# VH-VL binders against Vacuolar sorting protein 39 (VPS39): the designs that were tried, part 30

Target 1, 267 residues: Vacuolar sorting protein 39 (VPS39), of Arabidopsis thaliana (Mouse-ear cress) (q8l5y0r16to282)
Amino acid sequence: PARIDAVESYGSKLFAGCYDGSLRIYSPPESSASDPSELHQETYVLEKTVAGFSKKPIVAMEVLASRELLLSLSESIAFHGLPNLETVAVITKAKGANAYSWDDRRGFLCFSRQKRVCVFKHDGGGGFVEVRDYGVPDTVKSISWCGENICLGIKKEYVILNTANGTLSEVFPSGRVAPPLVISLPSGELILGKENIGVFVDQNGKLLQTERICWSEAPTSIVIQNPYAIALLPRRVEVRLLRSPYPLIQTIVLQNIRRLVKSNNAV
Below, E stands for the ipSAE of ESMFold2; O stands for the ipSAE of OpenDDE; V2 stands for 0.75 times the mean of E and O plus 0.25 times the DockQ between their complexes.

## First folded at step 11 (VH-VL; framework fv_benmelstobart)

Design k8 (from g7 with light chain S30D; at its last look DockQ between E and O 0.68; V2 from the best seeds 0.00; counts 0 for: pae O 2.9 > 2)
Fold by OpenDDE, look of step 11:
Structure k8 (fold): chain C 267 residues (1-267), chain A 122 residues (1-122), chain B 107 residues (1-107)
Amino acid sequence: as target 1 above (267 residues)
Amino acid sequence: QITLKESGPTLVKPTQTLTLTCTVSGFSLSSYYVHWIRQPPGKALEWLGVIWSGGSTRYNAAFMSRLTITKDNSKNQVVLTMNNMDPVDTATYYCARDYYDWSGTYYYFDYWGQGTLVTVSS
Amino acid sequence: DIQMTQSPSSLSASVGDRVTITCKASQDIDNYVAWYQQKPGKAPKLLIYDASNLETGVPDRFSGSGYGTDFTFTISSLQPEDIATYFCQQYDNLPLTFGQGTKLEIK
């Protein structure tokens, strides 16, 4: 079987983007559709494989439920209709993009290409319009909306890009071991990763509190499922309460876990 | 007052395992990174590894196969274990605290232990 | 690994002299350089961080400069108590690495 490089949830289904450019769709057993409040073990089965979904490996996916679109990052950024998965739009300027962030509230897409940050807006009709193109001093490693601004990881530093005037403001240096990690919180705050530490900042990069989330290891990804922050660590999943002092709630030892995705009340 | 202090054997035979303990005071190991650094007599400093506040470790690749760093936050102790010691490993061994501010760790050292000379000899 | 080439290896100067030590990194490390003072039989003491920031409590006769690959440590007016070995250190990437050191003596 092909290596899975991206995972996303759509309803009860799971989408798996594969290295070979195929999209695999998994479905739960029929019995799982009953009571979402009940905990039960489920075995997902492969429902469908869409070969040639992408010409290149699928690096990331995101379901835009409010717009019935699936965003895929591969050679470029593409949008596909749900549930039929027809290609609706391809952002040609996003060829070579390495990271993106979607603002569902405003319908904005930002993505990075080397030392450029581009902003596109969904026109409501399946199309996208370019609205901004910013140059930045160095190659962007990570990107995320933070209010009307964009948080960037550049080299070993977090910066805020002011979308109104294109100016950059330094937040703080990132770690030396783990790549930058920016997590958006429902509150509008951000968690910026520094090794095993998560620092809370606002949309302007201002420190909001002195307490930090401290993980056992540097997480590769974090999913927010209020009131919990769920982090994927190299050999386990760590669940912490997203309230000071952010205590450890649970550790789940898992082998060979590569992706973590939020789905309804599940992860 | 912030202090770090190395303790353990000062003489080790070749092929034996070195175990050093760094006892800290004035700060919590749950909040700070602690590094091990050694210095052969008359030579430069050499970084060995670090243990993070969360317990994760990173090692110099040159020592990864022989080196283990652990800690007990409740005892304020960090332990270095190095296997298969050789005379070339003769050095003063230091534990040092990583600088820490609101944004976290920086990987330079604001506080050091006094160091302990470990001689590897038959 | 990033190599830090420090120069000179030894230096003798008179009280009141300006002393300069250099450190060259094998690659661009921005300003991620620290300087330490190590007196005989003692642990290193942090003097400078981020290439040019003076650590709290350190006399202002000590200073640092540089960005990228070339860094300089300076003592504006050498004092007798400054007899020590000085080291540069990079913290751009692991493994952390140090310069070879400069042994400073008073004439």
Scores: ipSAE 0.051, ipTM 0.668, lowest interface PAE 2.9, mean pLDDT 91
Fold by ESMFold2, look of step 11:
Structure k8 (fold): chain C 267 residues (1-267), chain A 122 residues (1-122), chain B 107 residues (1-107)
Amino acid sequence: as target 1 above (267 residues)
Amino acid sequence: QITLKESGPTLVKPTQTLTLTCTVSGFSLSSYYVHWIRQPPGKALEWLGVIWSGGSTRYNAAFMSRLTITKDNSKNQVVLTMNNMDPVDTATYYCARDYYDWSGTYYYFDYWGQGTLVTVSS
Amino acid sequence: DIQMTQSPSSLSASVGDRVTITCKASQDIDNYVAWYQQKPGKAPKLLIYDASNLETGVPDRFSGSGYGTDFTFTISSLQPEDIATYFCQQYDNLPLTFGQGTKLEIK
């Protein structure tokens, strides 16, 4: 009966972050000895519920496999050890954050709250230290690392925040209907949303290529899982190959999907 | 050469359904948005709706209950269907191409069809 | 809906005159304004986009300016072929809306 707002996978298990603040852990059927790379359509069974995982709805999660951590966004941003889910850090300043981006290579976290963008670094232990805090002109609607800089969707525009000096460089306007959406590619380059169209830009916001990825509707979220781009649309999920001309591979018609999360398996 | 051409009936009776076809050339419907706009005689332009390159549509709420825009990319055709026509719907109907530029905004029109006058009369 | 209020409704001027037309938006629309020229019986022709950018092939005598709610369209030296109705369009938000137009005539 609990509303699920965030989903993530770790090994064979599926974590579900719920609106009531609980974390639910699902496991595959015991008789399944399937290839771990294979997407399994059978319903996972509930193994465990961690009540009181957070006081507020869990709105986002990310497994940081290289560091054996689970990042959660709820009342604030918290980090939990894997596999036992012990809380190892809570970023108190991230209380009320609406978006974040993690740079796994450097151990850097950025998040947005109101008209601020804050940067924290993993200190090597169980803690995080504040590195920088920046003012921005309006509420950030989408945020992603691009190299050592940060791309922001603010109002109906894209800008790049230079983390060394705090300056903002304009990129181009977003769409008039859909909010800005910034998606990082594995290369560190970006897809920027303009209504139903994804524009490819380098880390400086300059056109990377002429070809565009074109969805049937404006995505609310896009997850990159090479060689695929997976977009959440208002009434469906579309999967496209991340190579020109970006053909549609699969459509999943679903109701009340609110979030996509990156997993260790392809669609 | 980029062209848009509206075709369909020029006279429609009240309550009937209007179907207009916009045939495009010189650009791909899979890359560009196409809009329908009308202009009643001697009056301001009215935006009716748009079909996005991906196939989804947005309509002016004033017409939404009786308006459908569809397309066929392989035929280079965008089709306007408007139900329950009324004499106040008498207008020149245009299809227009949305401006394309990766660095700019959308929702203004760099190429228009010639327009077709549709008269709704008993 | 964003209302575009255009002034004047009509204007007479002599060849060589400087002509100014204004549009006022009912809310802040940044610079998301286009200006069109429409001759009788013809489709509109795009002149200016993003308030001040001249469309390719449009003569330099046409210009635009403005930001926020107040926008201005100018013909620096009126020519006989400029007889037309001119109107603005906002594209900050749907539905797209148009000014009522300014009918420009030569004295």
Scores: ipSAE 0.513, ipTM 0.774, lowest interface PAE 2.9, mean pLDDT 85
ESMFold2 (binder alone), look of step 11: mean pLDDT 91; pTM 0.934

## First folded at step 13 (VH-VL; framework fv_benmelstobart)

Design m1 (from k8 with heavy chain T105Y; at its last look DockQ between E and O 0.89; V2 from the best seeds 0.00; counts 0 for: pae E 3.5 > 2)
Fold by ESMFold2, look of step 13:
Structure m1 (fold): chain C 267 residues (1-267), chain A 122 residues (1-122), chain B 107 residues (1-107)
Amino acid sequence: as target 1 above (267 residues)
Amino acid sequence: QITLKESGPTLVKPTQTLTLTCTVSGFSLSSYYVHWIRQPPGKALEWLGVIWSGGSTRYNAAFMSRLTITKDNSKNQVVLTMNNMDPVDTATYYCARDYYDWSGYYYYFDYWGQGTLVTVSS
Amino acid sequence: DIQMTQSPSSLSASVGDRVTITCKASQDIDNYVAWYQQKPGKAPKLLIYDASNLETGVPDRFSGSGYGTDFTFTISSLQPEDIATYFCQQYDNLPLTFGQGTKLEIK
């Protein structure tokens, strides 16, 4: 089926995770040598469909290029070797996980399911080991690493989970309409969503600055591609510069786009 | 000093459309949410809706079919439009500013307008 | 919608008395409650937010408490200028809803 729930790029290829559990791989057409002054428009073509890549819909994917792995979220969290897509690990404890965050620098994965937050570490050989498991007071709505700690949106609050001792520290309430949204910046700082605004905080949840990003509507997701923040809104994408006063650079009106994903080369 | 002031007709006939304007000063509509609330004589306050700093609106479902809130940031004005007025809509109408600090909006009100009584009668 | 049931509807007390007003929410709203004072012919004025925090400039004879569904507003020593109607408001979910009010009189 053509319904696509997740998209990622790897080199020149695009991976599309489908609702039926298949993975589609798109490539640019092969090009011949040509006059440099000739303008080419290339469209991606379907190279391959991997039927049965997952038993359940693929709801999220992330390419971990530095480690030659593809992370997929479906029935559970799985890691696949690139480029051949062989499954190298399945995090069985992540069955039913609703959110995750990957720390590429340290090779740590955290995820939430039910009222738990779990941390796994990549051992460098394609395997993962459980490091910690924490109880939290309710279902986690959004999760992101902040330094060695984890920022969580639970109910209508933002809290920071201290990974050394499992304690939760209050940051501030989230919005009443939009669910919590935690976005990490490459610098290690955070953007915390509160309805249509993004508040900048440090890794301890303290205010970095008084200026905020103001979107026209509450984003469902935000992707950071320096120097830009790209927000998915109900019917469009807004692109803003990550520099005060965060001016709107571009609006793309969309139909049937479901979510944004972060990649090295994609918006 | 922060102020909000409601203005518009004080008498409206049944089935007509009410238009009220909230004029604000001392703060920017690009930075704050503004709500409309009404109080029928001798009754509890009723929340009607809100317009966000970015222009998006949320309405009380009980009034949603008749209610529109718009704003003009450059004129410091928030406009309430309510169609098909009925005598039960007789109330004092307030605009109010959402409380706001560095962590965002809270959905309670630190500044209110003085209110304007709107009577719906033949 | 979350209903806020406020009691009593009216109250008569002497200067210096301790006054207590309650609001009960129809569901758990944590501490997302504000209290307002409304003098005759005037707009409401915010006194208490997050169930127990005083707004800037509000005298400390006003206080609030509660969590979950049961909330209490107290004036520790009633003053003549406290003649007003007092309302609670929840802000846990939309639509925002208010208690029916308590009219406070001095005897």
Scores: ipSAE 0.469, ipTM 0.768, lowest interface PAE 3.5, mean pLDDT 85
Fold by OpenDDE, look of step 13:
Structure m1 (fold): chain C 267 residues (1-267), chain A 122 residues (1-122), chain B 107 residues (1-107)
Amino acid sequence: as target 1 above (267 residues)
Amino acid sequence: QITLKESGPTLVKPTQTLTLTCTVSGFSLSSYYVHWIRQPPGKALEWLGVIWSGGSTRYNAAFMSRLTITKDNSKNQVVLTMNNMDPVDTATYYCARDYYDWSGYYYYFDYWGQGTLVTVSS
Amino acid sequence: DIQMTQSPSSLSASVGDRVTITCKASQDIDNYVAWYQQKPGKAPKLLIYDASNLETGVPDRFSGSGYGTDFTFTISSLQPEDIATYFCQQYDNLPLTFGQGTKLEIK
């Protein structure tokens, strides 16, 4: 079986982007009774394989439910119609892009390519229009919308890119042993990862509180499922309450877990 | 008042294991990184490793195979264990606190223990 | 590993003199440099962080500068109590590394 490098959920289905460029679609078993009051273990089955979905490995995917689009990051950034998965748009300027962030509210896409940050806007008709192109001093490793600005992990620091004037403002140095991790909160705030801690900042990079969310290890990813923050650690998942003092709620020991995905009150 | 204090044997025989304890006060180990640094007599400082607030560790690759750092937050103690000691490992061993501010940890040291000289000799 | 080449290894100066110590990193480490003072039989004391920021409580005769690969530590007017060994340290990447040290004596 092909290596799965990306995962996303659409309705009850799971999308798996594979290293070979194929997209695998998994469905829950037919006999699954949906009782909202009970938790059930379900074994998903492979429903469909779309070979040649991408010519290169699929690195990331995101379902844009409000627009019935699937965003895929591979050799470039592409948009596919849901549920038919026809290619709707390809952003050619995004060739070589390594990170992206989608603002669903405003319909903006930002992505990084080496030392460039580009902004595209969904035109509402299935197309995208370039609106900004910024140069930054170092290779961008992480990117996220923060209000009207963009938070970047550049080299070993977090910075805020002012989209109005293109200026960068330093937030603070990132950790030394883990890549930058920027997590958007529904409130518009951000959690910036530094080693095993998360720092809360606003859209301008201002510290919001002195308390930190502390994990046992440096997380590779964090999913926000209010009121919980769920972190993927090397050998386990930690669930912490997203409220000071951010106590540990649950530890789930899982082997060989590589992706966390939020889906309809599930992870 | 913030303090760190190293304790343990000051004499170790070759091939034996060194165990040092760093006892801290004035701060919580659950909130701070603690590093171990050593200094051979008349020589430069050498970073050995760090234990994070969450319990994870990072080691200097030069010592990874024989170095272990653990801690007990409730006892305010960090323990360094180094196996297969050699005369070349003779040094003053320090535990030090990682600087911490609003943005987190920086990997330079604002507070040090007084250090303990460990001599490895037959 | 990042090497921190410190110079000179030893220095003798008179009270009131300006003292300068340099540290060169083997690669670009931005401003992630700290300077320490170590008196005989004592643990190192943090003097400077982020290459140029003076630690709280440290006399203003101490200063640091530099960015990238070349860093400088300065004592504007040497005092008798400044007899010590001084070390630079990088914290750009693990493993953390120190300079060889500069032993400062007073004539």
Scores: ipSAE 0.090, ipTM 0.689, lowest interface PAE 2.6, mean pLDDT 91
ESMFold2 (binder alone), look of step 13: mean pLDDT 92; pTM 0.931

Design m2 (from k8 with heavy chain S103P; at its last look DockQ between E and O 0.79; V2 from the best seeds 0.00; counts 0 for: pae E 2.6 > 2)
Fold by OpenDDE, look of step 13:
Structure m2 (fold): chain C 267 residues (1-267), chain A 122 residues (1-122), chain B 107 residues (1-107)
Amino acid sequence: as target 1 above (267 residues)
Amino acid sequence: QITLKESGPTLVKPTQTLTLTCTVSGFSLSSYYVHWIRQPPGKALEWLGVIWSGGSTRYNAAFMSRLTITKDNSKNQVVLTMNNMDPVDTATYYCARDYYDWPGTYYYFDYWGQGTLVTVSS
Amino acid sequence: DIQMTQSPSSLSASVGDRVTITCKASQDIDNYVAWYQQKPGKAPKLLIYDASNLETGVPDRFSGSGYGTDFTFTISSLQPEDIATYFCQQYDNLPLTFGQGTKLEIK
């Protein structure tokens, strides 16, 4: 079986981006349409394989439901129409991009390429226009919108990039055992990872509180499904309440889990 | 006043297990990382491992197979256990506090215990 | 692992002398270097952090500099109480590593 490097949900379907550049689409069984209040174990079935979806491995995908687009990160950043998956746009300047963040509210894309941060705006007509290009002192490892600013993980520190003037402000050093992890919250706040700790900051990088969300281990990813924060740890998934004191709600021991994806009332 | 103090046997036989306890005061283990570092006589310092405030640990790969660090926050104690001791493990063993400035964890050490010399000999 | 090569291994100087110790990292570690003073029979004492920041309470005759791979520790005017072994330490990545130390004596 092909290695799956990216996963995304679209409606009831699951999209799997594969290392071979193919996109696999999985669908739930037809009989699964029951009471939405009931939890069901469903076995998804491969519906379709789109070979050659990308020439290179698909690293990340994101469904932009409001725009009926699928964003894919591979050799570059591309946008595909949903549900037909025709390529609508390719951001040529994003060739070699390693991270991106989409602001759905404003229709802005930011991405990093080595020591550059670029901002593109969706023009509403299926196109994208470059609006900013910033140089930063080090290679960007993580990127996320934070209000009108951009939070960056650069080497071993978090910084805020002011999009208005291009200035960087240091937030705090990241941990030494895990890459920077920036999680956007629906409130506009961010959780910044430091070792096994999540630190809460506002759009300016200001610490919001002294409380922290503590995981058993350093998470590789965190999905926010209000009111819960769900962290992927090396050997398990940990669910914590996204409210102080952020108590542990559930631990799910899962083997070989590589991706967490938020879906309709599911993860 | 911030203090760390190592305690345990000062003589261990080869192949036996070393157990050292670091008792801290003046700060909470639930807020600080504590490291173990050793120093053979007349030699350089060697980092062994760390226990985070949340209880997670990281070890020097050179010792991972035989080193365990645990703690009891309520007792203000961090415990180092090292199996299969060898004369080469003769050293002064230190526990040290990681410099912490919320939310910063810096991995250099602002407070040290006095150290305890552990001799491994038959 | 990141190696910290410290030089010299030992040195002797007179009171009032300027003393310089160097530490070279095997890779770029930005400014993630600390310097410690260790007197005989005592635990190391933090003197410098982030390559150039003086720890609170440490005399200003102690200083540090450097960025990347080459770091320098300096005592501007050596005092009798400065007899000790000095160590550099990197905290760029785990495992944390130390230099081999510099034993400082007074003539």
Scores: ipSAE 0.364, ipTM 0.776, lowest interface PAE 1.6, mean pLDDT 92
Fold by ESMFold2, look of step 14:
Structure m2 (fold): chain C 267 residues (1-267), chain A 122 residues (1-122), chain B 107 residues (1-107)
Amino acid sequence: as target 1 above (267 residues)
Amino acid sequence: QITLKESGPTLVKPTQTLTLTCTVSGFSLSSYYVHWIRQPPGKALEWLGVIWSGGSTRYNAAFMSRLTITKDNSKNQVVLTMNNMDPVDTATYYCARDYYDWPGTYYYFDYWGQGTLVTVSS
Amino acid sequence: DIQMTQSPSSLSASVGDRVTITCKASQDIDNYVAWYQQKPGKAPKLLIYDASNLETGVPDRFSGSGYGTDFTFTISSLQPEDIATYFCQQYDNLPLTFGQGTKLEIK
């Protein structure tokens, strides 16, 4: 069994993007989701394997449900129709891209590769058109839309890229150990990482509040599922409530989780 | 009033384990990083490691194999443990608070303990 | 590891003199330099951060400058209470590293 590098959900199904470039589709057992108890444990079963979905490892995926598309990041950025997974577009210029951000409201995609940030717009069908291409002073390590502008983590600092004119405005230095991490909130505001500390800023990079969210370790990624922030740490997942004082709700030890998954799926 | 104070043995024999305790006051260990730094007599300061507000640690690679930093937030204590002491480890050991203001930590030190001299000899 | 090379190693000056100390980093560290004063038998005291910013409560006769690899610390008019060892520290990358120090004496 192939190593799973990306996971996303669509309806009741789970999509797993694998290191070998295959896409695996998992479904829940017949009636387990209808139980009223939250304590009910269910195991998803493999419904289908799409061998050769991508030539290179699938490192990220995102379901764009409002547009019936699946975004995948592997060798490049590709879009696939749902539910049949036919490839409808490949962003050739995104070959070698290391990060992206999707603005669902406007249908805008930005991505980074080398010392470039590129913006594409979805035309409403299966097509994408290039809108802008910006030079930046160094490799982008984290990228996210902030309003109509783009927040970038470059080297050891955060900057805001003005998409109208291409200028960069400094926000503040990131951590000395952990690379910069930019996370969008549904409100359009941001969480910026500084080691294990999450700093809340508005769309212009201004301090939104004094309180910080503090993780036990520097997150490699954070997923927002209101009212929770879910942080992936090297050896665990931490879930905190997105209201001051951001209490720790749950810790999931990845070694135990990987061990459980291997036991269930012979991995 | 912000203070840090190192405590522990002042004399340790070669091969023994050194344990030093930094007791802090005037700030919360759940909010601030604390570092350990030593100064051999007449020589430059050497950074040993840091414990983050969340409990994670980072160590100087030169000492990583024999160094552990832990803390107890409720006791306001940060503990340095250093195994296999050698006469070259004779130094004044300091704990220091990472400067912490908007927007976060900086990795330079605004408050230091008074230091404790640890001599390693038989 | 980033090496901080400080010069001079020692310096004698008279009250009222301008004193200058330099640190050179082994690689570009932007402005991530702090300067400390350490009196005999005492813990270091922070004077300057981010190469040029004065810590709260530090007299304005102390100043710092530099960016990249070359950094300068200056006492504009030496006072008797300034007898100490001064050293730089980089915080661009771990491990944190310190200059070897400049011992400043009066007369």
Scores: ipSAE 0.536, ipTM 0.793, lowest interface PAE 2.6, mean pLDDT 86
ESMFold2, look of step 13: ipSAE 0.527; ipTM 0.787
ESMFold2 (binder alone), look of step 13: mean pLDDT 91; pTM 0.929
ESMFold2 (binder alone), look of step 14: mean pLDDT 91; pTM 0.927
OpenDDE, look of step 14: ipSAE 0.238; ipTM 0.733

